VHH binders against Spectrin beta chain, non-erythrocytic 5 (SPTBN5). Designs and how they scored, part 3

Target 1, 109 residues: Spectrin beta chain, non-erythrocytic 5 (SPTBN5), of Homo sapiens (Human) (q9nrc6r3533to3641)
Amino acid sequence: TPTMEGSLEFKQHLLPGGRQPSSSSWDSCRGNLQGSSLSLFLDERMAAEKVASIALLDLTGARCERLRGRHGRKHTFSLRLTSGAEILFAAPSEEQAESWWRALGSTAA

## First folded at step 4 (VHH)

Design u15 (from s03 with K99G T103L; framework vhh_sonelokimab_d1)
Fold by ESMFold2-Fast, scan of step 4:
Structure u15 (fold): chain B 109 residues (1-109), chain A 123 residues (1-123)
Amino acid sequence: as target 1 above (109 residues)
Amino acid sequence: DVQLVESGGGLVQPGGSLRLSCAASGRTFSSYAVGWFRQAPGKEREFIGAISWSGGSTYYAVSEKGRFTISRDNSKNTLYLQMNSLRPEDTAVYYCAAGSGYLFELPTEYDYWGQGTLVTVSS
């Protein structure tokens, strides 16, 4: 069972290896956190049916931080993977952003 | 359950341009990141570029940035590679690939591959 799921916006800030993408913008997705894996789907239907994900992120050793300020979106947090990849997320509300941060942080222990 | 078919390859003179297309079938194409790879004889398959499911983010191999442009049209289930200022060393079979992994430069992160289209750059 998922430990958390919900609508998010995301932006790839750093690629694996720590390099910057050629261009990057905010895209909508549905996040599904189960164990040490975070799956991003196009929408809630695809997430519920577990059809092809946009990304499957291994959270082993990952770090999650709440972001201050706007960063182009409100209610933001970042996820840095051991690969060097970094993804920025925006939640629909501050409460949801805090819930994601807590859930993702608990998988690091 | 995604099928990919490349087209647009052929013989081109050095300095020329080609546009490759990759037509996808299957209902989940718009859910995948998709990319272009190439393989010259006797070499490993190398990454060219990738584009996110929405088309909002693009990723290029450093060696290809500025000469090659990747784009997609989800309404037509099609991926494109615009290749400019072609060189003899660009001669290779070009493949399109679709995947749900986050390591866009690694062939192992792509689940579906086309059969390839040959691009020959020669005078």
Scores: ipSAE 0.014, ipTM 0.385, lowest interface PAE 6.7, mean pLDDT 78

Design u17 (from s03 with S100Y; framework vhh_sonelokimab_d1)
Fold by ESMFold2-Fast, scan of step 4:
Structure u17 (fold): chain B 109 residues (1-109), chain A 123 residues (1-123)
Amino acid sequence: as target 1 above (109 residues)
Amino acid sequence: DVQLVESGGGLVQPGGSLRLSCAASGRTFSSYAVGWFRQAPGKEREFIGAISWSGGSTYYAVSEKGRFTISRDNSKNTLYLQMNSLRPEDTAVYYCAAKYGYTFELPTEYDYWGQGTLVTVSS
């Protein structure tokens, strides 16, 4: 059962149903992967205290792809959900981005 | 939890402009995605658009892109809807709604609603 936690930047690329947001920008978060669920928290304190997340992503059937420095950030990967939503992520390092990609790929299928 | 109160509605003439405000109470407003909806007499509630918790991402219903602009000021706990080139068919009660978190969803996914503010577009 995959688990992983770390600081990330994220950007909403596609909304559920595959719709594009009229504008989007990068925001910081704390990611917490538990099995087939990825929770995003505003900061490390909220993640540690298990308070409500700013997003809960169901990874069943999700697709994770390495982007390698596209979309204005280094160390990037994308996560596309079965809803059609797509979230771009940037990790602090190439090593961490690869770790996220492996963990998310294992969980998705 | 968040509570929402709309204001700024009123009577405007066709072609006019109006800015609606939605004041939020609660310490976590900056953690909520918020949107605007409207309901005309005898019609179903209609989605106008939404803005992410940070203000960095917006989505508009296709029919309203270009005339309506959504913005927020988290330091003032306030959401805005700027309405330009108003038409009689824009007459409706306007609601703001909030959803904890970042992902924009279908209208049925919003958890918290204001009481609404009436906008009448008529000569």
Scores: ipSAE 0.112, ipTM 0.450, lowest interface PAE 4.7, mean pLDDT 79

Design u26 (from s03 with G101P Y102F; framework vhh_sonelokimab_d1)
Fold by ESMFold2-Fast, scan of step 4:
Structure u26 (fold): chain B 109 residues (1-109), chain A 123 residues (1-123)
Amino acid sequence: as target 1 above (109 residues)
Amino acid sequence: DVQLVESGGGLVQPGGSLRLSCAASGRTFSSYAVGWFRQAPGKEREFIGAISWSGGSTYYAVSEKGRFTISRDNSKNTLYLQMNSLRPEDTAVYYCAAKSPFTFELPTEYDYWGQGTLVTVSS
């Protein structure tokens, strides 16, 4: 039942199996958490209408961790999927990062 | 929906290079993760690599050993595969494919496929 929405930046940190991608950079998005799924959209309008998502994450068994340091961004958290894939997120503020971490943590097993 | 058309295949000598293009139609190409696959006669389809919607992240099959490079130009709705140091075992039909939404899971199932372009590596 958790629901959360907001502007985020994200970056693929690890591929399934824990391998590093050949290249990786930060991209802006609008995140939408609904139940056990996190959908990322290009902008607020697409997120509101739930069309043309650029990414979909299954949070079943996922782990969410607040990050220290910067990784090129502040207010960061990581999401590690059961496959070993890891995505880094940056929220606009510390309060938003904390909110995402709590919402994602309550969703994951 | 997106439609994909590959081009650039042909005959190339062992050790040679070739660049494949994949032209996409439609206004949603920038929202798709896209990738390259190949299939040799009598073999299963093999994943080569993929690139995220922005071009910011790339992923390759372990077997490619840095010989292949994927890039995209969203302003031209085009995906590219640069192939270097080609070997006879690279002979296959090469396909581009698109996935929406992107799942950060590889390999993944792709929703839209091109018709393929034949690459033959032989003397």
Scores: ipSAE 0.083, ipTM 0.429, lowest interface PAE 5.5, mean pLDDT 78

